# Ledger of designs, part 21: miniprotein binders against D-amino-acid oxidase (daao-1)

Target 1, 310 residues: D-amino-acid oxidase (daao-1), of Caenorhabditis briggsae (a8xj44)
Amino acid sequence: IQERIPDSVVTIIAEKFSPNTTSDVAAGLIEPYLCDDDVDRVISWTKSTIQRIQEYMNEGNPGAESQEQSGYWLQSVKSVPKWLEVMKNVKILTGNELKMVAKRPEHKFGIFYTTWYLEPTPYIKWESDKFLKNGGKIKNSKIQKIEDVEKEFGLFDVILNCTGIGARHLIGDNEVFPTRGQILKVKCPSVKHFFIDDQFYALLNDTTITLGGTADRHQWDRTINPKISEKIFQENCKNIPSLRSAQVISSHVDLRPSRVTVRLEAEPDSKVIHNNGHGGSGITLHWGCALECVELVKKVLAGKPGISKI
Short names: E, the ipSAE of ESMFold2; O, the ipSAE of OpenDDE; V2, 0.75 times the mean of E and O plus 0.25 times the DockQ between their complexes.

## First folded at step 11 (miniprotein)

Design L6 (from K2 with T50K R51E S53D R73Y G78R; at its last look DockQ between E and O 0.74; V2 from the best seeds 0.00; counts 0 for: pae O 4.4 > 1.5, pTM O .659 < .8)
Fold by ESMFold2, look of step 11:
Parts: sequence; C-alpha cells; structure tokens
Structure L6 (fold): chain B 310 residues (1-310), chain A 103 residues (1-103)
Amino acid sequence: as target 1 above (310 residues)
Amino acid sequence: STEQARDMIKRAHELMQEAKDLINKGDPFRAYRILYKAERLMQDAKEIAKEGDPDIVERLIDTAERILSEALYLIEWRNPELAREMLKRAQELVDEARKILES
C-alpha cells in the first residue's frame, strides 16, 4: 500500500512478527498452485512476485545475488501444467535422460526447470525495514474481532484482513481450513538440485534443505510426529542418496491457511478488504495479491462519501 | 443410521466420478470444488458409521476419505491426472463399504 498510495498512513497490527512467524520457516521456493478459476491470474500473481524478488536481488542486499535454483520433478503420470511457462530452462526429459535421474519404478516422466526462491527471514526484514522507513507503523496486539481494531486503535479509512487461518475466528470465514504439513530441515552441501516427486520433495535454501512432506487437510495438530520425520528423511534419501550423510537440524509443523479459492475482495458496503487463504503458496503469490489489494483500496476510497462529490 | 451413511457414500462416489470426467475435460478447478463436497460427505459418513455400523465399514470409509484427501492435494499442487487414477481406488473402497451396509 505505501509504495502505490504515497499519501497513506499504514499501520500493521499483528500478534507475532518475523523472525517468529510460520513464514520464516518456509522453504521459499516459487511454485504456483491451483487457487483460482483463472489460471492466467495465478500466473500473473506469480510473475509479479518474481519481479519483486528481482528488485530484492538488484538492490545489492548481502546474500541476495543468487536466488535461483534448478531441479527435477519426477512423475508417475505425465503432467505439464501451464504455469511452467513462468519458469526458466524447462526441459521435458527424454527416456535416456530420465533413466539417469530416476530412483524409483514410479519415476516414469520427468521435467527439469529453473525457478526462484526466497530466504524468508532476510526478505521479510528487507520489506519491513522499507515499510518502517516510509513511515509505516507497527502495533503488537491480539485482535479477537475486526470491530475491536477501531475500539483499540482508532478509526481507519480501510482495514485489510491478511490473517490467514486466524480469519476463521476474526471474521467467521469458515471456508478457511488448516492443511497440516510436516517438514524436516537438514544440512547437506553436496546436494545441488531440488528434487520433487509425487510424494516427497527436497527444496534448497542457502545453507539448508527442506525435506517434505505431508498435507493433512483439516488437521489442527501442531505436534511433531517423529515417525513422520523419519519417513520424510528415509524416503528422500531414496531419491537423493547423498542425504544419508546429512546433518538433521529440526522438524516443523505448519498449519497452512487453505481455502477453496483465495479470498481477494472488498466486503460489500464496508471498509474491509480481504486478502487471505493462500494455502502453502503465500510466498509465491504475495506480491501479486498485494498489488491487487492496492486497486481494491483505491476503489473503496473512491466510493467513500467524502471522496465522491456530494 | 445405516441408511444415511449408505446414501452419503453413494453420493460421494457419484461426485468422484463427475470429478474424474472433469479432469479428463481439462477442468481441474471444477473437479476440485466437486471433490471438496465429496470429502465432507465422507467425513460425515465416517462419523455415522462409528455409532452403529461394523468396524470394517468405518475403516473402509476412513481409508477412502484419506485417498480422496490426497487426490485433492494432488489436483491443487502437482498432478490432476494422478489424482484421477487415485480416485478409482477410493471409489472401490466406497463400493465395498456400501455393499456391506446393504447386506
């Protein structure tokens, strides 16, 4: 909002901030998913996010020079989705190329491609520092109801709801549900490519690899299951044998804010705009959805009695 | 309410078939929406089966529901064609449970 509406005063209200958020643990790989009827809109959101990553890289931030990685997606049933058009160096593997990479009988088709990734904590700090430098305000508070925002902090012209799974409680959006995912973080510098198949994945960060994972829809349990961590590790070792020597760092459970569709809309006859329900792809979609929020804010402001002529 | 559980899983089977057809037509988003309904029906049928039906019926419904949940995730992220193949197995389990409930 600050960058596109420069006369605005923006306040962020949250119970938790980086480095203590769920986003700080994410692998940060750019990978779109099916969250809207219009695949081209999802692709557009992804492109906008890539452009923001390129801005982050171009500003000379320490450690930001190499935010690309390449790897393999192996499949038991062939799938070549449209969103691959966003990626670089896309190559559908030939039979001989596949044999060189395949580690399982179910690895029957393969795609090599290059994508982008973000280290979450440094990136979030970069965005937060720019927000504060531009006069943005941060308030640490647990909000129980949307109405309480104005009781506690005063009147606002527009309220943006970006609360993720918290939207179930804050505004009663029962279409948002958790998808429980468990991951394992390891160190193994010899692994140079991401590797994804139908069941498991290994995604690279600067010094760690995120091994995953599970996706248990409608599950609220945040407790780490050691048997699942062991399975994630052993099954990824089958795909990438050098992982057997990896240093295991930690396990994590994430409750992803899943929704049948992403909610990106202004509430009728209200100052509230919703931007939530991004599932496991919040990083991939974040900037594109934020840009659409700017347009919604402009429309809400234009519709106010004080803005329209009387 | 054995009759309620049977009707729910019969409807879920029909929805899974419709979703497979939609995947074949290249419309995975509509398939996802239809399968979301089927997922809810399976969850409700499982709870009903716990209360009065044979333990094997609840286990069949639970297994089918979990396969359906994995298919939904595959449609969302990775491979709707693989999800279509998995729905065949979920439908088989639902039919097995339905036959037991009808006996």
Scores: ipSAE 0.302, ipTM 0.686, lowest interface PAE 4.1, mean pLDDT 77
Fold by OpenDDE base, look of step 11:
Parts: C-alpha cells; sequence; structure tokens
Structure L6 (fold): chain B 310 residues (1-310), chain A 103 residues (1-103)
C-alpha cells in the first residue's frame, strides 16, 4: 500500500507479530495450491510474488543470496500443472530418469524443476522495516469485532481484513475453516534437492529441511501428535534415504486459514476490504494479493483527495 | 429426520459424481467447489444421523466424509486424478449408507 499509495498512513493492528505467527514456521516454498479461483489469477499472483522475492534477493539481505531450490515432484498419475510455467528448469522425467528417483510404486510420473523459497522471519522483518521507515504504525491489540477497530483507534478511510482464522469471529465469516498442518524441521546437510510426492514433502530452507505433512480440514487441535511426527519422518526417509541421519530440530502445528476461495474483495458500499483464506498458499500468493488489494483500496478511496488513513 | 439425512446423502453422492465427471473433463476447480458442497452435506447428514439412525450409518458417513476431505486436499495439492479415486471409494460408502437408510 505505502509503495503504491504514497499519500497514506497505514496502521497494522494485530494480536501477534513475527516471530510468533503462523507464517514464521512455514516452509516458504513458492508453489500455488489449486483453489476455486481462476487458475490464471493464481498464477498471476504467484508471478508477482516471485518478482518481489527477486527484489528481496537483489538487495543483498542476509540469507537472501539465493532463494532458489530444485527438486523432484512425483505423482501417482500423469499431470502437468499450469503453474509450471512460472517455474525454472522444468523437465518431465523420462521413464529411466523416473526409475532412478522413484522410491514407491505410486511414483509413476515425475517432474524436476526449480522454484523459490522464503525464510519467512527475515523476510517479514525486511518488509516490516520498510513499512516502519515509510511511516507505518504497528499496534498490538486483540480486536474482537471489526466494528471495534474504529472505536479503539479512531476513524479509518479503509479497513483491511487480513486476520486469517480470526475472521470467523471478527467479521462472522463462517466460510473460513482451519486446515491443520503438522511438520518437522530437521537438519540434514547432505540433502540438496526437495522431494514432493502425493502425500509427503521435504522442502529445503537455509539451514533446515521442512518435512511434511498433514492437511486435516476442520481440525482445530494445535497439539503436536508424536505419532504423526514419526510417520512424517519415516515416510520422508523412504523418499530420501539420507534423511535417516537427519537431526530432528522441532515439530510444529499450524492452522491454515482455509476457504473454498480466497476472499479478496471489497464489501459493497463499505470501506472494508477482505484479503483472507489463502490456506497453505499464503506465502506463495501474498504479494500478488497485496497488489490487487491496493487496487481495491484505490477504488474505495476514489474521490477522497489527500492523505488517507488505512 | 432419517429422511432428511437420506436426501442429503443422496445429494452428496450426486455431487461427488458430478465432481468426478468434471475432473474427467479436466476441470478440477469446478469439481472442488462441488465437493465442498458435498462435504457440507455430509457433515449435516452426520449430525442428523446421530439423532436416531443406526450406528453403522453414522460410521459410514463419517468415513466417507473423511475420505472426501482427503480428496479435497488432493485437489488442492494438484492431484485431481487421485482425488477421483478417493471419491470412488467415498461413493461406495455413501451407497451403502443409503441402502441401509432405505431399508
Amino acid sequence: as target 1 above (310 residues)
Amino acid sequence: STEQARDMIKRAHELMQEAKDLINKGDPFRAYRILYKAERLMQDAKEIAKEGDPDIVERLIDTAERILSEALYLIEWRNPELAREMLKRAQELVDEARKILES
């Protein structure tokens, strides 16, 4: 917003901030999930996000020397997803190549490609620093209802709802539901490629590998299940045998704010704009969605000259 | 009522079939929407079944719902064909439940 609408004063209100958010523990792999939205729209958001990542990399931030990773995507059925168009070094594996990589009978089709990843915590810091430098404000508060925002903090020209799972209570959006994901963070320096199949994934970060995972819809339990952790570890070891020597660092459970579709829209005749329900694609889509959100903000602000409070 | 649950299950089954057809036609996105509706119906049916239906019906519905949830995830994870196979299994369970409710 600040970059595209310079005549604005933006305030972020949240109960929790980095490093204590769901985003902080994400694997950060850039790969869009299929959703109910237009595929082209999702791809467009992804492209925009990749561009922002490249900007982040180019600024030479610590840990941003390279944000690319390559690896194998194996499936039980042949499928060439459209989102491959935004990826690099795409190669459909031949039968012989597949035989060299496949570890399960279900691995019947495979693709090798290069994508990007973000370390969420340092990236969020980078964005936050820019935000603050540009005069942005941060308020630590738990808002119960969206109507309470202006009562507590004064009048705004635009209110953006990015509350994730909290939208159920904040605005009564009952279409938002949790998708419970459990993951492991491990250290295994010998692993150089990601490996994703129908059910499991090993994704590379700077110093750790994220092993996953589960996606239990409508599950609210945040408690780590050690049996699930063991399953995640063992099954990924089948895919990448060298993981047997990995050091387990931590386990994490997150509740992904899920909807049938991403809710990116302005309420009719309202100053409220929603940007919510990204599920597991939050990092992948975040910048693209933000850019579209800016356009919605501009529409709401149409006819209001001067500095806007957002 | 048992009748309501039966109707919901029937509708869910129809939606699952429609979703499978859409997947076969290469439209997993529309299939996803339809399956979401089916999931909601199954949840509602499950709640109704708790009020008076045989335990076996409740268990069948619960299992079908779980499989449906997994199928939805698979569509999200870009494997609609595998999701279709899961849906086939869910439909079988739903059919069994329907038969019991009709008896």
Scores: ipSAE 0.030, ipTM 0.394, lowest interface PAE 4.4, mean pLDDT 82
ESMFold2 (binder alone), look of step 11: mean pLDDT 84; pTM 0.847

## First folded at step 13 (miniprotein)

Design R1 (from L2 with P28W; at its last look DockQ between E and O 0.87; V2 from the best seeds 0.00; counts 0 for: pae E 4.1 > 1.5)
Fold by OpenDDE base, look of step 13:
Structure R1 (fold): chain B 310 residues (1-310), chain A 103 residues (1-103)
Amino acid sequence: as target 1 above (310 residues)
Amino acid sequence: STEQARDMIKRAHELMQEAKDLINKGDWFRAYRILYKAERLMQDAKEIATRGSPDIVERLIDTAERILSEALRLIEWFNPELAREMLKRAQELVDEARKILES
């Protein structure tokens, strides 16, 4: 918003901040999921996000830079989604190539490609620093209802709802539900490629590998299940044998704010704009969605001269 | 009522079939939306079934719901073919539940 609407004063209100948010524990892999009727729209969001990541990479963040990563996606059934068009070095594995990589009978089809990973915590810091430098404000508060925002912080010209799972209570959006994901973070320097199949994944970050994972819809339990952790570890070791020497660092459970479709829209006859329900694609889509939010903000602000409070 | 639950799971089954057809046509997002509706129906049916139906019906509905959830996940991951297989299994369970409710 600040970059595209220079005459705006933006305030972020949140109960929790990095590193204590759902985003902070994400694997950070750039890979879109089906979340909109328009696949091209999803791809567009992804492309925009990739561009932002590239900017982040170019500015440099020593010790916490996002990078490209390459690896294998093995499938039980052949699927070549359109979003692969935004990835690099896409190669459908030949039978011989697949044979060299496959570790399970279910690995019947494979794709090698290069994508990006984004370390959430340092990235959020980078964006936050820019935000603050540009005159943005951050307020720590728990808002129960969207109506309480203006009661507590004064009048706004536009209110953006990005509350994730909290949207259920904040605005009564019952279409938002949690998808419970459990993951492991491990250290294994010898692993150089990601490995994804129908059930499990090993995704590389700067210093750790995220092993996963579950995706249990409508599950609110945030408690780590040790049996699930063990399964995640053992099954990924089957895919990548070198992981057997990995050091387990931590286990995490996150509740991904999920919807049938991403809710990116302006509320009719309102100054409220919604940007929610990204599920597991939050990192992948965040910048693209933000850009569309800007356009919605501009529409809401149309005809209003001067400095806008957002 | 048992009749309401039966109607709900019947409708869910129909939606699952429609979704399969849509998947076959390559319209997986529409299929996804339809399956989501089916999932909700199954949840509602489960709540109703607990009031007077045999325990087995509840278990069948619960299992079908879980499988349906997995199918939805698979569609999200752009694996509609595997999702279709899961849907087939879910339909079988739903059919079994329906038969029990009709008896």
Scores: ipSAE 0.251, ipTM 0.612, lowest interface PAE 2.0, mean pLDDT 86
Fold by ESMFold2, look of step 13:
Structure R1 (fold): chain B 310 residues (1-310), chain A 103 residues (1-103)
Amino acid sequence: as target 1 above (310 residues)
Amino acid sequence: STEQARDMIKRAHELMQEAKDLINKGDWFRAYRILYKAERLMQDAKEIATRGSPDIVERLIDTAERILSEALRLIEWFNPELAREMLKRAQELVDEARKILES
C-alpha cells in the first residue's frame, strides 16, 4: 500500500511479527491453488507475486534466498492445469522418463517444471525494512474486535483485515476454517529437486527440505503428532531414497486459513477491506492480492490504510 | 433422529453426484463449492449417527466423509479427475449407510 498510495501513513497491528510467525516456517514454493472461480485471476495474482520476487532478487539484498527450483509432480490421474503456463521448463514426462523417476505404482503421469521459491524470513524482513524506512508503523497488540482498533490506536481512513483464522473471531467470518498441516524439516544436501505426488511432498529450501504432508480440514489441534511425523518421513523416503540419511531438524503444525474463495473485498458501508483466506498458497498469491487491495483502498478514497499484512 | 441422518446423507449423495457432473463439464470451482456443502452435511450426519445409529452406520458415514474431504483437497490442488474417482466410493458408502438406516 505505501508504494502505490502517495502520502499514506500505514500502521501494522499484529500479535506476532517475524521471525516469530507461522509464515516464517513455511516452504516458500510458488504454486497456485483453486481459490477463485476465475482461474485467470489466480494466475494473474501468481504472476504479480513472481514479479515481486524478481524485484527482491534483483536488488541483491543480503540474506535474499529467493531462487528458482525444479522438480517433479507425479500423479495417478492426469492433470495439466493452466497455471503451469506461468512456470518455466514445463515438460510432460515420456513413458521412459517417467519410469526413471516413478517410485510407486500410482505414479502413472509426471510433469517436470521450474518455479520460484522464497525463504520466508529474509523476504518478510526485506518487505518490513522497506515498510519501516518509508515511515510505516508497527504495533504489537491482540485485537479482540475490529471496532476496538480505533479505540486503542486512533482513527484510520481504512482498516485492512489480513488476520487469517482470526477473522472468524474478529469479523465473524465463519467461512474461514483451519486446514491442519503437519510438516517435517530435514537437512539432506544430496536432494536437488522437489518431488510432489498425490499425497506427499518434498520442497527444497536453501539449507533444509520441507517434507509433507497432511491437510486435515476443520482440525484445530496444534500439537505435533509423532506418528504423523514418522509417516511423513518414511513415505517421503520411498519417493526419495536418499532421504533415509537425512538429519531430522524439526516438526511443525500449521493451521492454514482456508476459505472456499479468497476474501478480497470491501465490507459494505464500512472502511474495512478484507484480504484473507489464502490457505496453503499465501506466499504464491500475496503480492497479487496486495495490488488488488490497493485498488480497493483507492475506491474507499483512503489516505491512511489500517491493518496491513505482516 | 435417524430419519434426519438418513435425509442428510441422501442429500450429500445428490450433491456428490452434482459435483461429479460439474467436474465432467470442467466447472471445477462450482464442483468444489457443492462438495463443501456435502462435507458439512456428512459432518452433521455423523454427529447424529454417533448418538443413536448402529456402529456400522457411523463407520460408513465417517469413512465417506474422510474420502469426501480428500476429494475436496484434490480439487483444490487441481486434481479433479482423481477426486471424481474417489467420489464414486464415497457415494457407495453413503448408499450402504442409507439402506441400513431405512431398515
Scores: ipSAE 0.339, ipTM 0.709, lowest interface PAE 4.1, mean pLDDT 78
ESMFold2 (binder alone), look of step 13: mean pLDDT 80; pTM 0.792

Design R2 (from L2 with E70Y; at its last look DockQ between E and O 0.82; V2 from the best seeds 0.00; counts 0 for: pae E 3.7 > 1.5)
Fold by ESMFold2, look of step 13:
Structure R2 (fold): chain B 310 residues (1-310), chain A 103 residues (1-103)
Amino acid sequence: as target 1 above (310 residues)
Amino acid sequence: STEQARDMIKRAHELMQEAKDLINKGDPFRAYRILYKAERLMQDAKEIATRGSPDIVERLIDTAERILSYALRLIEWFNPELAREMLKRAQELVDEARKILES
């Protein structure tokens, strides 16, 4: 909002901030998922996010290398989705190329492509520092009800709800549900490509590899299951034998804020705007969704008597 | 009751068939919405089956529900063709459970 509505005063209210959020442990690979009935809209959100990542990379290291990552998606049944159009170096593997990469009988079709990735913690710090430099305000508070915001912090012209799973309690959005994912972080510098098949994935970060995973819909258990971590490790070793020598660093469980569709809308006759329910693709979609929120903010402000549009 | 579980899995099977047809038409998002309903029905049927159904029926329903959940994930990850294959497997398990319950 600060960048597109320059005269605005923006306050962020959250219980937790980086580096202590669940977003700080995500792999950060740019890959969209089906979260809206308009696939072109999802693609547009992804493109906008890629552009923001490129801005971050240029400012963090002027004259810099891109954070690009290449790898393989192996499938038991052929699928070539439209979102690949935003990726680089897309190549459907030939029979000989597939034989050189496939490690399981079910690896019957393969796609090689290049995408972008984002180290979450430095990126969030960059955005936060820019926010504060531009006069943004941060408040550390746990809000029980949306109405309590103005009791504790004063009146606002617009309130944005980006609360994830918390929206179930905060505003009664019972269409948000958890998708439990367990991942394993390892160190294995010899692995140079991401690898994704129907059930498992290995995604590269700067110094670690995120091995996954599980996606258990409607599961609330945050405790790490060591047997699941061992299975994730062993199954990824079948896909990438080099991992057998990897140093295991940590395991993590995340409850992704899933919805059938992303909630990106203004509440009728209200100052509340929702931007929530991004599931496992929050990082991939965040900037594109934020840009749409700006347009919703402008509409809410224009609809209020006596409020000047910026 | 066992009859309630039987009706729920019959309805879930119908929804899975509709979703397969939508995938064939190139509309995986609508298939996803329909399968979400089927998933809820299977979860409810599993809970009821644990209470009063033979163990084999409960295991068939549980396995079918897990395969259905995987199909939903595959659609989210833009792999609707594999999801369609998984729905065929889930429907077979549901049919087996229904035959046992109807016998």
Scores: ipSAE 0.362, ipTM 0.723, lowest interface PAE 3.7, mean pLDDT 78
Fold by OpenDDE base, look of step 13:
Structure R2 (fold): chain B 310 residues (1-310), chain A 103 residues (1-103)
Amino acid sequence: as target 1 above (310 residues)
Amino acid sequence: STEQARDMIKRAHELMQEAKDLINKGDPFRAYRILYKAERLMQDAKEIATRGSPDIVERLIDTAERILSYALRLIEWFNPELAREMLKRAQELVDEARKILES
């Protein structure tokens, strides 16, 4: 918003901040999920996000830079999604190549490609620093209802709802539901490629590998299940045998704010804009969605002169 | 009531079939939306079934719901073909549950 609408004063209100947010525990792999009926829209959001990541990389963030990573996606049924067009070095594995990589009978089709990973915590810091430098404000508060925002912080020209799972309470959006994901963070320096199949994944970060994982719809339990952790570890070891020597660092459970479709829209005759329900694609789509939010903000602000409070 | 649960799972089965057809037509997202409705119906049916139906019906509905959830995930992961196979299994379980409720 600040970059595209210079005459704006933006305030972020949140109960929790990094590193204690859902985003902070994400694997950070750039890979979209089907979350909109317009696949091209999803791809567009992804492309925009990739561009932002590239900017992040180019600016230079010692010790916290996102990078490209390559690896294998093995499938039981052949699927070549359109979003692969935005990835690099895409190669459908030949039969011989597949034989060299496959570890399970269900690994019947495979794709090698290069994508990006984004470390959430340092990235959020980077964005936050820019935000603050540009005159943005951050307020720590728990808002119960969207109507309480203006009561507590004064009048706004536009209110953006990015509350994730909290949207159920904040605005009564009952279409938002949790998808429970459990993951492991491990250290295994010898692993150089990601490995994804129909059930499990090993995704590389700067210093750790994210092993996953579950995606249990409508599950609110945030408690780590040790049996699930063990399963995640053992099954990923089957895919990548070198993981047997990995050091388990931590286990995490996150509730991904999910919807049938991403809710990116302005309420009719309202100053409220929603940007929610990204599920597991939050990082992948965040910048693209943000850009679209800007356009919605501009529409809401159309005809209003002067500095806008957002 | 048992009748309500039966009707719900019947409708869910129909939605699953429709979703399969949509997948076959190359429209996985519409299939996804329909399956979401099916999932909601199954959840509601489960709640009703626990009040007056045999335990086996609840288990069948629960298992079918889990499979349906997995199918939805597979569609999200751009694997609608595998989702279709999962839906077939879910339909079988739902059919079994329905038969028991009709007896």
Scores: ipSAE 0.360, ipTM 0.684, lowest interface PAE 1.6, mean pLDDT 87
ESMFold2 (binder alone), look of step 13: mean pLDDT 84; pTM 0.844

Design R3 (from L2 with F78W; at its last look DockQ between E and O 0.88; V2 from the best seeds 0.00; counts 0 for: pae E 3.1 > 1.5)
Fold by OpenDDE base, look of step 13:
Structure R3 (fold): chain B 310 residues (1-310), chain A 103 residues (1-103)
Amino acid sequence: as target 1 above (310 residues)
Amino acid sequence: STEQARDMIKRAHELMQEAKDLINKGDPFRAYRILYKAERLMQDAKEIATRGSPDIVERLIDTAERILSEALRLIEWWNPELAREMLKRAQELVDEARKILES
């Protein structure tokens, strides 16, 4: 918003901040899920996000840099999604190549490609720093209802709802539900490629590998299940035998704010704009969605002169 | 009522079939939308069934719901074909539950 609407004063209100948010525990792999009937829209969001990541990389952030990551996606049934067009070095594995990588009978089709990973915590810091430098404000508060925002912080020209799972309470959006994901963070320096199949994934970060995972719809339990952790570990070891020597660092459970579709829209005759329900694609789509939000903000602000409070 | 639950699971079965057809036509996201509706129906049916139906019906609905959830996940992960196969199993369970409720 600040970059595209210079005459704006933006305030972020949140109960929790990095490193204590859902985003902070994400693997950070850039790969969209099917979350909209317009696949091109999803791809567009992804592409825009990739561009932002590239900017992040080019600016230089010692110790907090995102990088390209390559690896294998093995499938029981052949699927070549269109979003691969925005990835690099895409190669459908030949039969011989597949034989060299496959570890399970269900690995019948495979794709090698290069994507990006984004470390959430340092990235959020980078964005936050820019935000603050540009005159943005951050307020720590728990808002119960969207109507309480202006009561507590004064009048706004536009209100953006990015509350994730909290949207159920904040605005009564009952279409938002949790998808419970459990993952492991491990250290295994010898692993250089990601490995994804129909059920499990090993995704590389700067110093750790994220092993996953579950995606339990409508599950609110945030408690780590040790049996699930063991399953995640063992099954990923089957795919990548070198993981047997990995050091388990931590286990995490996150509730991904899920909807049938991403809700990116302005309420009719309202100053409220929604940007929610990204599920597991939050990082992958965040910048693209943000850009679209800007356009919605501009529409809401149309005809209003002067500095806008957002 | 038991009748309401029966109607709900019947409708869910129909939606699952429609979703399979959509997958076959290459429209996985529309299938996803329909399956979401089916999931909601199954959840509602489960709540109703617990009040007067045999325990086996609840178990069948619960299992079918889990499979349906997995199918939805698979569609999200760009594997609608595998999802279709899982939906077949979910339909079988739903049919069994329906038959019990009709008896």
Scores: ipSAE 0.533, ipTM 0.791, lowest interface PAE 1.2, mean pLDDT 88
Fold by ESMFold2, look of step 13:
Structure R3 (fold): chain B 310 residues (1-310), chain A 103 residues (1-103)
Amino acid sequence: as target 1 above (310 residues)
Amino acid sequence: STEQARDMIKRAHELMQEAKDLINKGDPFRAYRILYKAERLMQDAKEIATRGSPDIVERLIDTAERILSEALRLIEWWNPELAREMLKRAQELVDEARKILES
């Protein structure tokens, strides 16, 4: 909002901030999920995020790192989705090429492609530093009801709701539900490509590899299950044998804020705008959705008494 | 109520068939919306089966619900064709459960 609405004063209110968020341990690979009947809209959000990542990379500061990453998506049933058109070096593997990569009987089709990835903690710091430098304000608070925002912090022209799974409590959005994912972080420098199949994935970060994973819909349990961690490790070792010597660093569970459709809309006759329900693609979609939020903010501001029309 | 669980899994089976048809027509997002409704029906049917149905019926419904959940994940990640194949198995399990409840 600061960048596109230069006269704005923006305050972020959250209970927790980086580096202490679950987003800080995400792999950050750019892959959209199917969240809208307009596939071109999802692709547009993804393109906008890629452009932001390129801006982040071009600034070259030590906290703003990103890289291209290549790897394999192996499938038991062929799927070549349209979003691959925004990726680099897309190649559907031939029979001989597949044979060299496949590790399981169910690896019957394969796609090699290059995408981008984003280290979450340095990226969030880069965005936060820019936000604060430009006069942004941060308040550490747990808000129980959205009505309490103005009670505690004064009047605002627009309120953006980006609360994720918390939206169930905060505004009663019962269409948001958790999808429980468990992952491992390991170190294995010999692994140079990401590897994804129908059930498991290995995604590269700068110094670690994120091994996943589970996607348990409607599951709230945040405790790490050691049996699941062992299964994730062993099954990824089948896909990437060199992982057998990997150093296991940590296990994590997150509750992804899933929704049938991403909620990106202004509340009718209200100053509240919702941007929620990004599931497992929050990083991939974040900038595109943020840009649409800017347009919604402009519309809300144009409709307010005493505010200039567009 | 055994009749409530039977009706719920019958409706879930119909919704899974509609979703498979939508996948064949190239509309996986609408298929996802339909399957989300089926998922809720299966969760409700499982709850009822836990309270008053034979253990085999509860297990069949639970297994079918887990397969349906996996199909939803596959569609989210752009693999609707594999999801369609998994829905066939979920429908088989629902049919087995329904036949037991009818006997």
Scores: ipSAE 0.432, ipTM 0.756, lowest interface PAE 3.1, mean pLDDT 79
ESMFold2 (binder alone), look of step 13: mean pLDDT 81; pTM 0.812

